VHH binders against Small ribosomal subunit protein uS2c (rps2). Designs and how they scored, part 7

Target 1, 281 residues: Small ribosomal subunit protein uS2c (rps2), of Bigelowiella natans (Pedinomonas minutissima) (Chlorarachnion sp. (q06j20)
Amino acid sequence: MNFELKNFNTIRINKNQTILIKTTNLENSSKEDTYQFILKMLKAGVHFGHKIKKWNPKMSPFIYQKLQGIHIIDIIQSYTYLKKACKLVYSKSLTDNYNTFLFVGTKKQSPIPNSIFYHASRCNSFYINNKWLSGMLTNWENTTRSINTLKYLKVYQKTNMFSKLSMKTHSIIDKKKNRLEKYFGGIQNMTSLPSTVILVGQHNEITASKECRKLGINNITILDTDCNPEFVDLFIPANDDSSSSLNLILGELQVAINIGRQKFCENLKTWKNSSSILKQI

## First folded at step 18 (VHH; from u2 with T104R G105H)

Design w5
Fold by OpenDDE, look of step 18:
Structure w5 (fold): chain B 281 residues (1-281), chain A 121 residues (1-121)
Amino acid sequence: as target 1 above (281 residues)
Amino acid sequence: EVQLVESGGGLVQPGGSLRLSCAASGFTFDDNYMAWYRQAPGKGRELVAAIYNDDSTHYADSVKGRFTISRDNAKNTLYLQMNSLRPEDTAVYYCARDDYEWPRHRYTDHWGQGTLVTVSS
C-alpha cells in the first residue's frame, strides 16, 4: 500500500481514500512527526477493522468508513488514544517501585500470545498469554499459592531428594510443574496485584477485564470494531488481528514503560548520591 | 515559560494540618503527570504523592491516609492536603511536572523552588 502525505492536513491511504487530519491542536513543530507516525500506523495496518457484519455498534464513533466490506478505523483516533495510553504507562513507570504491568492476551491461533510475550519481556513486565484462569486477580491468594508451588517445584527438582524418587513420581511432579509454568510462568515473579493491565483480544479476555474492574485496576485494551468500548476505561481503537498492528501498538507502550523506568532509576541514583554528600558534610 | 510556584508551607505542631499549593503557568494540566516530592535535612529527595494523567493517585507509604493530592484544572493549581503531621514530615516540599512527548519518546520535567514545612512542638 502506497501512502502519501499530501499536506499537513490530509493523508492519502490509497487511490480512493483520503484521511483528513485535524491539526488545529498540533504544534507546527510536531506536525511532521505526527504525520510520519500516522503513516507508520497505516503501513502496519492499524486502521483495518473487522467485517462490517461483525461490528459492535458502540464502536461507531471510532469507525471512519467502510471499505470493501471491512470497517476502517479512524486512524487519528487510534493515534490520539495510543498517545494517551503511552503517556499514562510512562507516568506509571515513573513510580515503578509501586507500579507493575501485566500484559494479557491468550487468543489461540492468533499473533496475540507471541506479541504479548515479546513486548512484556522487553520491558521486564508480567504476562499471561496462554489462558486466563478465573480468579487470577480476584483470588490473589490462590494465585500466590500456585506461584509459590511452581517456585517450590522448580527448586525441588534440583535437589538430591528429587533424584531418589521413582520414575512415576518424577513424572507426576514434572507434569504439575509444567502445568503451573504454562499458566503462571509469566507471573511467577509477581508479588502483588498489577497496577496496570494491558489487554489484547477483548472477547477472549472478558473475565480478565471484569476482574480488573472489580479490583479497580487500570485496564488498557486494544479495541477492534467488534469490541465493546464500555468495558474499558482506557482503550486504543485498532486492528487486533494483525501481528504488525499489534507489534506497533504494544511496542510503543513497551518503549514508554522502559523510558519511564529508566528515568525512575536515574532519579533514585541522583537522590541517593545527594544524600550521601550531605552526610559527608 | 513553564513555572511552578509552591506555597502554603510553614511551622505547624504535631497533629496539625497544612495545605500546600502549586501554581502552574506556561502549560495546562491536561495529560500531565504531577507530583509532590520532599527533601528532609540530610536525606535524599523522595516522592510523596503523585497524580497521573487519568487522575488516579499514588502515595508514599509514610503518608498514606494522611495526605491527599488533588488538582484544580480551572485554576491550574496542584494541592497537597497534609493532615496529622509528624515531625518526620519536616522537609522542603517540591512540586514537579513531567511531560512525556509522544511519539518522539522524549520527556521534560519542571520543578518548583520548594516550600518549607516544619513540624515541631
Scores: ipSAE 0.862, ipTM 0.952, lowest interface PAE 0.5, mean pLDDT 90
Fold by ESMFold2, fold request of step 21:
Structure w5 (fold): chain B 281 residues (1-281), chain A 121 residues (1-121)
Amino acid sequence: as target 1 above (281 residues)
Amino acid sequence: EVQLVESGGGLVQPGGSLRLSCAASGFTFDDNYMAWYRQAPGKGRELVAAIYNDDSTHYADSVKGRFTISRDNAKNTLYLQMNSLRPEDTAVYYCARDDYEWPRHRYTDHWGQGTLVTVSS
């Protein structure tokens, strides 16, 4: 068996373990820039999968090796798929004033819900980080009704009519508003279905994934070694258990969205100035 | 040197059809964002149609159902098939490409010179 070692670099995971990375498999950036970002991904732990026994065999093409009882994800493929996803969200942000992104991740006792909220909030996007209710997208009429009720209760609680109600009635209304805020707060300003949905934690979000497929909505999903890639339009094979991995990946998507939105706004200003010049002629 | 050259514009009657072409040179034609924009006399430039790196497409509401964007990577050419043309479609049509460089988050846009489409009797 012939290995071409000049096509590889080694990266140490800890004092006793190393992995080989094919540096010639990198396409769009300079080899140094790509290498430095891959190092950042490795430091964030993007490549650490689940224990071997928990794996889904359909993830086999995206697993590099086994180490210390866990699967190690192929970091080159993580990089390649993250690049593809960032290019897509940038381009969609660039072209449509109403193009909307929905971040979804509800796995309790994990860093997912907080990471979802953090990054969606920082790129003017929507989120669901508590629980995906069946029909949130496919039954959009019902979802809109719940959103409108939430908005109504927020205004109603500030009225004099509300202040005159009994303690018991105050409590009932407050509980209803809090429940609606819990489930719908992250989408209360979403006026139509999203164009793109970003999912984390496939096992918790199967219903959301199915709704996206039914509606033809783009679905970008972070897939760990225990996930099924057959259910996803575009995926990023990556560690979905650690805060540092999630924040790196979602952070790159956040930045790409923001840069596309910024370019869109700059283009609108340029196009307005061009129109003004033409009118003068 | 990256260059985009539009062709296929001209004078056409209302209800007619035109096919615009954008020949690209100076780079490997790939899965980057490409689009058609237009600018009518006295108006600002607006997006007409876009094709994304996953080959999905987007159309402005005013042209949806009448225009079709496509590309042929082997010929390095972007197309816009315009059917059921209206006087409101009269504009200079521009081919555009945006080269988004990740992970550095840099972009460079490229524009063609434009091709005039006139829809009138």
Scores: ipSAE 0.682, ipTM 0.884, lowest interface PAE 1.0, mean pLDDT 82
Fold by OpenDDE, fold request of step 21:
Structure w5 (fold): chain B 281 residues (1-281), chain A 121 residues (1-121)
Amino acid sequence: as target 1 above (281 residues)
Amino acid sequence: EVQLVESGGGLVQPGGSLRLSCAASGFTFDDNYMAWYRQAPGKGRELVAAIYNDDSTHYADSVKGRFTISRDNAKNTLYLQMNSLRPEDTAVYYCARDDYEWPRHRYTDHWGQGTLVTVSS
């Protein structure tokens, strides 16, 4: 699909299809930047939903049109909600000493796990991209025990004592460590419940979503046309099946987190220095 | 022009209560990060309470359960209800706004002039 910015109000998707851009919710960005970013989103395929037959009717407000048997997501809403999400994670990162981010996406044979890992890692956030185990958040004590065991085994395997073990024992320990690493590796340094969960693949992560809700943890979810918007407080209507779409969305969130964290660190340095000067007076 | 004006500070006895207000002008509270900070004599500035874009709140451990941050969007005013005040709460309290401009990934912060809160017997 060729996308062309026709003017500040319209984007041409195809020869016969034009998207009207409503500017009412775009007050904080230059019009040009907004339009350029929307084009970027379109190029990344953010607007492509699922087959019409797979849709959740509750997503109807976020669907723009049907095209060749596929639902097209309202890209303006995608933009608006992404903006909101980025602002939120930025704000949360300003208080990073109290806030942690957990990226969750475990859908097998999809681009989701890799995208989750990539972007979570880039902002030093935690992630679960293999499998959500029931109770990971709601039974935090057990999770913590598992994490501690993993940490212990990692250290133990580096010791001379470990090298002296029988092959059989060595194998048992290694299997246990590997299993723990598989499920808890992305959260091995998480010492408290996350403040914010970024979730991709709602259907696959329903347990995670439920746990977040139960615990009152803020959940940002990418919602495709087959998802349920009622399960999340904040969501981004978008294509969750495309690597390019996911990378764009998660990339923006990741950048926002990093910027906020940087500011947080700068603020701390500045404030500490100020206190030192006052002591000298 | 963006302005933040704090009020409500003063002298209060330990265990007392005080409500701070921050009147904002030049912007709307909608989708903005707002927070209260404080700076005690001889100490660095520290976060007291924050209200995020989704209206969720954050509190420093030292004030958790005692302080409440809230905002009235209609009045464009931020509040900090301070209960069970302690001498350690003595500080200049600042109202702050942080505006994150997406997708440019730029931010602008604004600060009030501060209001003095003194907790003393």
Scores: ipSAE 0.867, ipTM 0.953, lowest interface PAE 0.5, mean pLDDT 91
Fold by ESMFold2, fold request of step 21:
Structure w5 (fold): chain B 281 residues (1-281), chain A 121 residues (1-121)
Amino acid sequence: as target 1 above (281 residues)
Amino acid sequence: EVQLVESGGGLVQPGGSLRLSCAASGFTFDDNYMAWYRQAPGKGRELVAAIYNDDSTHYADSVKGRFTISRDNAKNTLYLQMNSLRPEDTAVYYCARDDYEWPRHRYTDHWGQGTLVTVSS
C-alpha cells in the first residue's frame, strides 16, 4: 500500500547524503512530530537494507536507492507502514479477543531474540525467541499439553515429594523442565491462540508465518530488502539486523499495545461493567 | 469537528431485524477504528462490534453470528445489521470512533447521541 509523496522538505542522512521529505500535507505540530520521528528512524538506521545481491525483487517498491553496495529502504514508507501497524495493534488492544500478542524472532547471533524478549515482556505479551517448533500454533492441543507439563513441573519441584527423589531423578526432571522452559517459557501463560503475531526475521520464521496463514491469524512482519512481501498480511519495510532499528520499531508497537490496553481497562472502570467483566481486570 | 449521528433504532419483535446507521463527518481523511457500543437500562456500556483500520472486524460473543458491522467509506457511514434480535439486545446503541495519534501516542474518542433499540413483544 502506497501514499503519494507530496510537498517536500530536506534532511541530511550523513556527510554525503540528503533525503527530501514531503511534509506540506501536515499541520504545524503534526509536521514537527513527523519530522522528528523520521529523524529518529534515520539515526536508528531503519533505512539500511541488505547487500544488493541479496535483495528480493518484490521489495523493489520499498527501496529508495542503492548506496555503497546496499539498498536503502524508503523511510517514508517505513514511517507510513509503522503508523498503520501501531494504529492496528492499538485498536486490537481495545478488545478482549484481540488482547493477545505473540512476538516471534529466533535468528541466532543477531539482536532479534533479545529485542523480541525485551519488548514482548514490556507489553504483557508472549514471545518465541529460541526456536519455532513446527505445529506450535497449528497443533495447539499438543502445545497446550507441553505448556501444562511445564507448569506442573515448576510446581512439582517445590513439593516435599520432589525433595525426596534421588539425585538422578532430580536431574532427569530438571532437564525436562529446562527444555520445556526453553521452547515454551515465553508462551506458558498463553491460554488461547494469539490474535496477532509480530514476526522478525522472515527467513528464520517461515514455518511460523505459514502456521499463521493456515489459522487465519494476521501477522505484522518487519521486512528487510531480502524478504518476500507476498507472505505477510501487514509489514513494515525496515532494517531487521540492527538493534537500534529493531528496538525503535518494536518499541513503538510495544507502546501502542500498552496504550490500548490501558484504555481498555479505563473503559471497564468508567462503564461499571458486569461482575464477570470486572473479574477480567 | 467530528460528528457521529446514529439512526435506525426502534421497536421490534423478538426474532426481528434492524439496521443501524451512523453518518460520520469531519474526518473523511483517516482510516480509523469505529465501533458500536450499547448500554442497557441499569447496565454499563459494552462493546458490540468493531471495525479496525485494516477493515477486519470483531464481535462480542453475545452477538456473534447475529450482527454484522460494515462501513461505506464513500458515504462515510458505519452500519450495524442486527438479525435474530432478542429482548436482552434492548439498549441504547452508540456509534464510536477512536482517533489514535501516532507517533504522539494520544487518543481522542468521539460518540454519537445514541439510538434506542427495543426488542419486546
Scores: ipSAE 0.682, ipTM 0.879, lowest interface PAE 0.9, mean pLDDT 82

Design w5
Fold by OpenDDE, fold request of step 21:
Structure w5 (fold): chain B 281 residues (1-281), chain A 121 residues (1-121)
Amino acid sequence: as target 1 above (281 residues)
Amino acid sequence: EVQLVESGGGLVQPGGSLRLSCAASGFTFDDNYMAWYRQAPGKGRELVAAIYNDDSTHYADSVKGRFTISRDNAKNTLYLQMNSLRPEDTAVYYCARDDYEWPRHRYTDHWGQGTLVTVSS
């Protein structure tokens, strides 16, 4: 089904039918910008939910309509919540020295792991895209140990000592390293708990969500129609099954983070320079 | 016009307390990043405390447990409660707003003129 945004308040669903968009008073300074971005979201398929039978009734407030056996997500709400999320991660990134972002999405045979990797990497953030191991956050000591082991092995393999080992020993070490890399590679440089977790695929990441809650870590989750909005501090109602949808949403978050970090760095430079000048006077 | 006006600074003895206020005009605090910064003599400006869009807060390590940032949206005023003040807290304190415009990915920031806090015996 092709949905076309006819205007700010109307979506064309076919040649003969138009649907009024649920207007949330988007106090946007620029209606045009909002319109254009909503159009972009529609084109990316952000509004496509799951089959009607798979829905979580708690997502009802975020569902616009049922169409041909699929729930259509309220794109205006998607926009609003995405905006909120972007503003938040931007703000968090302004204090980058103290805030880290962890992207989480491990659903196999989905576009989620690749999207997570792509966008986390682009904003120098940490990621878990293979498997969430129980206790990754709540047992940070163990996680740190694993990370340190990984780091150690990586260095060890580059030493002359390693080269003197038997092939069998090489193989054992390599297997261990590879295993650790698989699970901890995306967080190998994470030295503290993340301040914010961006999570995709709620059903697959329930353990991660629970750990975030337990630790009071802010959790931003993309929620599809089959998800539970009660488990998340901040969420974005959106299609989490489409590469295009995910890339749009995670891309916006990634950009916001980068912009904030850039500003943070610029500020630091400026402030340091000012202090140096004062010392010379 | 957006304006931020700090007040509440002054001379205080070590161990004392001050409450800074930042009166904002020309905008509402709703969904805005607000923060307190400070600049000590001969030093660069540094972040002291921030309140994020979701009302969560951040503090510099040097002030954790001693300072509290809060806002009153009805009064459009930002506060910094400073307890257990130390000589090293001596600085000009600035209130700042950062407004991120999404989806344009632009930002604007505003700063107050600052208020001097002197911690000395």
Scores: ipSAE 0.869, ipTM 0.955, lowest interface PAE 0.5, mean pLDDT 91
Fold by ESMFold2, fold request of step 21:
Structure w5 (fold): chain B 281 residues (1-281), chain A 121 residues (1-121)
Amino acid sequence: as target 1 above (281 residues)
Amino acid sequence: EVQLVESGGGLVQPGGSLRLSCAASGFTFDDNYMAWYRQAPGKGRELVAAIYNDDSTHYADSVKGRFTISRDNAKNTLYLQMNSLRPEDTAVYYCARDDYEWPRHRYTDHWGQGTLVTVSS
């Protein structure tokens, strides 16, 4: 069967529009993989930014053009930065102790909180998807106390001593536990500060970003056209409004983290077996 | 063919210094994880220091402040400067690289043969 490869230098966005892709920055053996993934990104709407009025001029290098009142994000740069981010989280997963990644995204009436929960849960990572409380990281001692209280109340509510309390007392304790679960449930098993924070919705997570900066914690941020790239360590210029765009990007990070964790576990097993043999000698 | 060759090991007195080198060939150096691991007699292999694709670094707690990882992309060489050496630093030191391929999510790791560092006398 005969197949003709498309010209990878040009991708058509719609019937009347094309984007030039510079292939001089791509390896020959990876051209088809790159092309297929860029098509997937386009289908997910990764390239659709915000209304022109809402843009931040510092995002100018990452904007390809203006269409129908919105900015179109340069999909080649989205691809390039996503590649860098995936390589980074893979590599950190090889060296981390399992308590390293925190996903943050709390924007109400958006796909962000659900996408954050979904992907963090599927790579054994932590999340904050309801509300970022000031000091959650910079006041870690206080955060740890809140986590310990949540864990205590969960166990206490199942004891005989709790069952003997009045119904009013049951209600008070249940309300306190539910509030703590709402804010701290996603980090209740986080025993130390994370090494890497993945942020979505920069405008809603300014406090979290500032806390990461103060503590020297690396952050990776999905930046739409209305965001400031100067506030982040590594970013992915991309649409943060659609579930398909978010799930593609967070899904790739999820897979990279999982593969790195699996490799770390394989290495530990191999090295422990070698140690046991050496003890006998 | 990716090849990693360590050098610079030897016998050194406690408090001394050594600089390990890892000469690399068969790839472009900038874009992937590289690290130093060590394995002491009777123990498992452990991470000593790592350098990531954004040039940020990580150190094991036992070596923090004493060891420095670096790389020279022009020479395709990874370094480990080891200062204030202690008897517990005695081990075979391995240079490692992991070639992670995105978007396929595939990896290939490469290891050198190791260089022995002995801190004693």
Scores: ipSAE 0.680, ipTM 0.884, lowest interface PAE 1.0, mean pLDDT 82
Fold by ESMFold2, look of step 19:
Structure w5 (fold): chain B 281 residues (1-281), chain A 121 residues (1-121)
Amino acid sequence: as target 1 above (281 residues)
Amino acid sequence: EVQLVESGGGLVQPGGSLRLSCAASGFTFDDNYMAWYRQAPGKGRELVAAIYNDDSTHYADSVKGRFTISRDNAKNTLYLQMNSLRPEDTAVYYCARDDYEWPRHRYTDHWGQGTLVTVSS
């Protein structure tokens, strides 16, 4: 592999394949950081779209070329949109009192549900990775009732009164609690509607995106070549089928959220200490 | 060199209005995060309003419905329109920005000198 630090217009995938990457001539440190991250994205397979036949023509502006029967996503646009999304979630995390983020992705037999759970858990955020039930956000009162039932059953199962019930009754209650945990476990500590929803798998999550639009909740969506960009507020054109691609993109959002939360907490401590010092005067 | 300069503060009667301006230089102002903070005597600094890189906004509960944040990217200027002012709005108002450098995951705060707003009879 032969890279030039300047003029990295092309990156070789293998001996016979190259990808043209449009570059900006930035200062050396910024250019090197951008180059290294684009390499990381290419290694993770962020640029691999779906088969050409399955594409949505509205994704045309985000497709770089056709290669071996699949569309290749324009990696520079993936980088640009990921940068904008990371800056947004960072800013929201630092300027509001513990902004709530909800990660959504339920496509079975894909890496999406596990990636959603992994990254939401690591940035103190909520998730729905099993099934989106209609009205989870738009009928928030009903959702709250289901959450409260789940919490009640978890406490009730630990009581002495529960231990004295028949084995049949134990099984019925345990099955109900497990079902509620399956659907609502990821949001059981969410006390209000989320400020931002991060969504993967547009085709499987149409109801969730419609609920966000109805409620005016900002959504950030990872869009593969078979998706419609017209229905989202902010999107990241990227491969949504591979775990390495998903984990890179969701990982960057996770880190941005964590840094914003850390700064928010540091600011609160600083401002409280400053107020205490001023009152001593 | 990043520079933020606030103006438009002064003395105003309760129920009055003021418009604060923050002239920015040394960076591209469009679609970047910016905010107004304030610090009243004897209190810590608090967020008043923020505008995000997608132009969505956030307001502290104490000012919601009375204050409006906006920006003019062509003039590199951030504004805060303050209506229905109350004595408790008396504070030094600061223009701020936070430069979050992705993918490096570093940030730098920049603050203006502040402009005093006094709401009293």
Scores: ipSAE 0.642, ipTM 0.854, lowest interface PAE 1.0, mean pLDDT 82
Fold by OpenDDE, fold request of step 21:
Structure w5 (fold): chain B 281 residues (1-281), chain A 121 residues (1-121)
Amino acid sequence: as target 1 above (281 residues)
Amino acid sequence: EVQLVESGGGLVQPGGSLRLSCAASGFTFDDNYMAWYRQAPGKGRELVAAIYNDDSTHYADSVKGRFTISRDNAKNTLYLQMNSLRPEDTAVYYCARDDYEWPRHRYTDHWGQGTLVTVSS
């Protein structure tokens, strides 16, 4: 199913059908930039929801139309909410080094884990893309213990003491390390709770969402038509099943984070230099 | 034209309170990052408090529990309530706006002229 934006407020579904989209909420962006980006989103398949029967009625405000048994997500709202999310993560990355981001997506046999890893890594953020273990955030002490054990084992394996152990013992230690790395590798350098969680696959990550809520951690979630918008502080209505859609959305978020961090660093340098000059006077 | 104008600074005794205001013009507070910074004599500029697009807030460790950042969108004014002031809080306080332009991934920032806060016995 191919969709294209015919003009700023019209999407062509096929050669015979055109739908009108409300663009009233896009007033703060240049028309041309908005138009071009919406086209990119459409090409990436951001607007494709799930089968009609799988929908959550609470997503109705974000659904534009039913087409051939599939819900079509309102691409303008997707754009608007993505914009909001990008602005937020940028601002948070701007304030200090303590603002940490945790990317979460563990759905197997999906593009989600790879996309999570790819984009989290590119913005030097933390990630969980294998499995969410209950209590990862709510029982931070245990998580820290696991992380420390992982770090210890990594160092231990490089020691002369380790080299003197039997092959059997090596195997046991290696298995333990690998297990810990599998679950905690993406957060091995996380020394405090994250300030923001970016979550993909709400149904698979319900435990993570609940923990965020309990701890008051901001949760940005990509929501498809089968999700519940009431469980998240900020969300992006979008296709969460397509690699192209996910990469577009997560890509925009990680770029925003990087830009904010760069600016933060530049500010620090500038301010330090100013203090040095004053000391010389 | 974007303009930020700070007010409310002055001399105050240790333990006292002061409320700073930043009047903004040329833009709306909606979906904008706003923050207070300060620069003490002989020191670099530092972040004091920030308010994000979602109205959540951030504070420097040195002011947590004592300072409160808020905004009135109807008045287009940013505030910093400062309680339990200490001599080390003495500085010029600046109001700042940062506007992130998406999807171009550009940003613009604006600063006020600053207002002096002196905490002394």
Scores: ipSAE 0.865, ipTM 0.953, lowest interface PAE 0.5, mean pLDDT 91

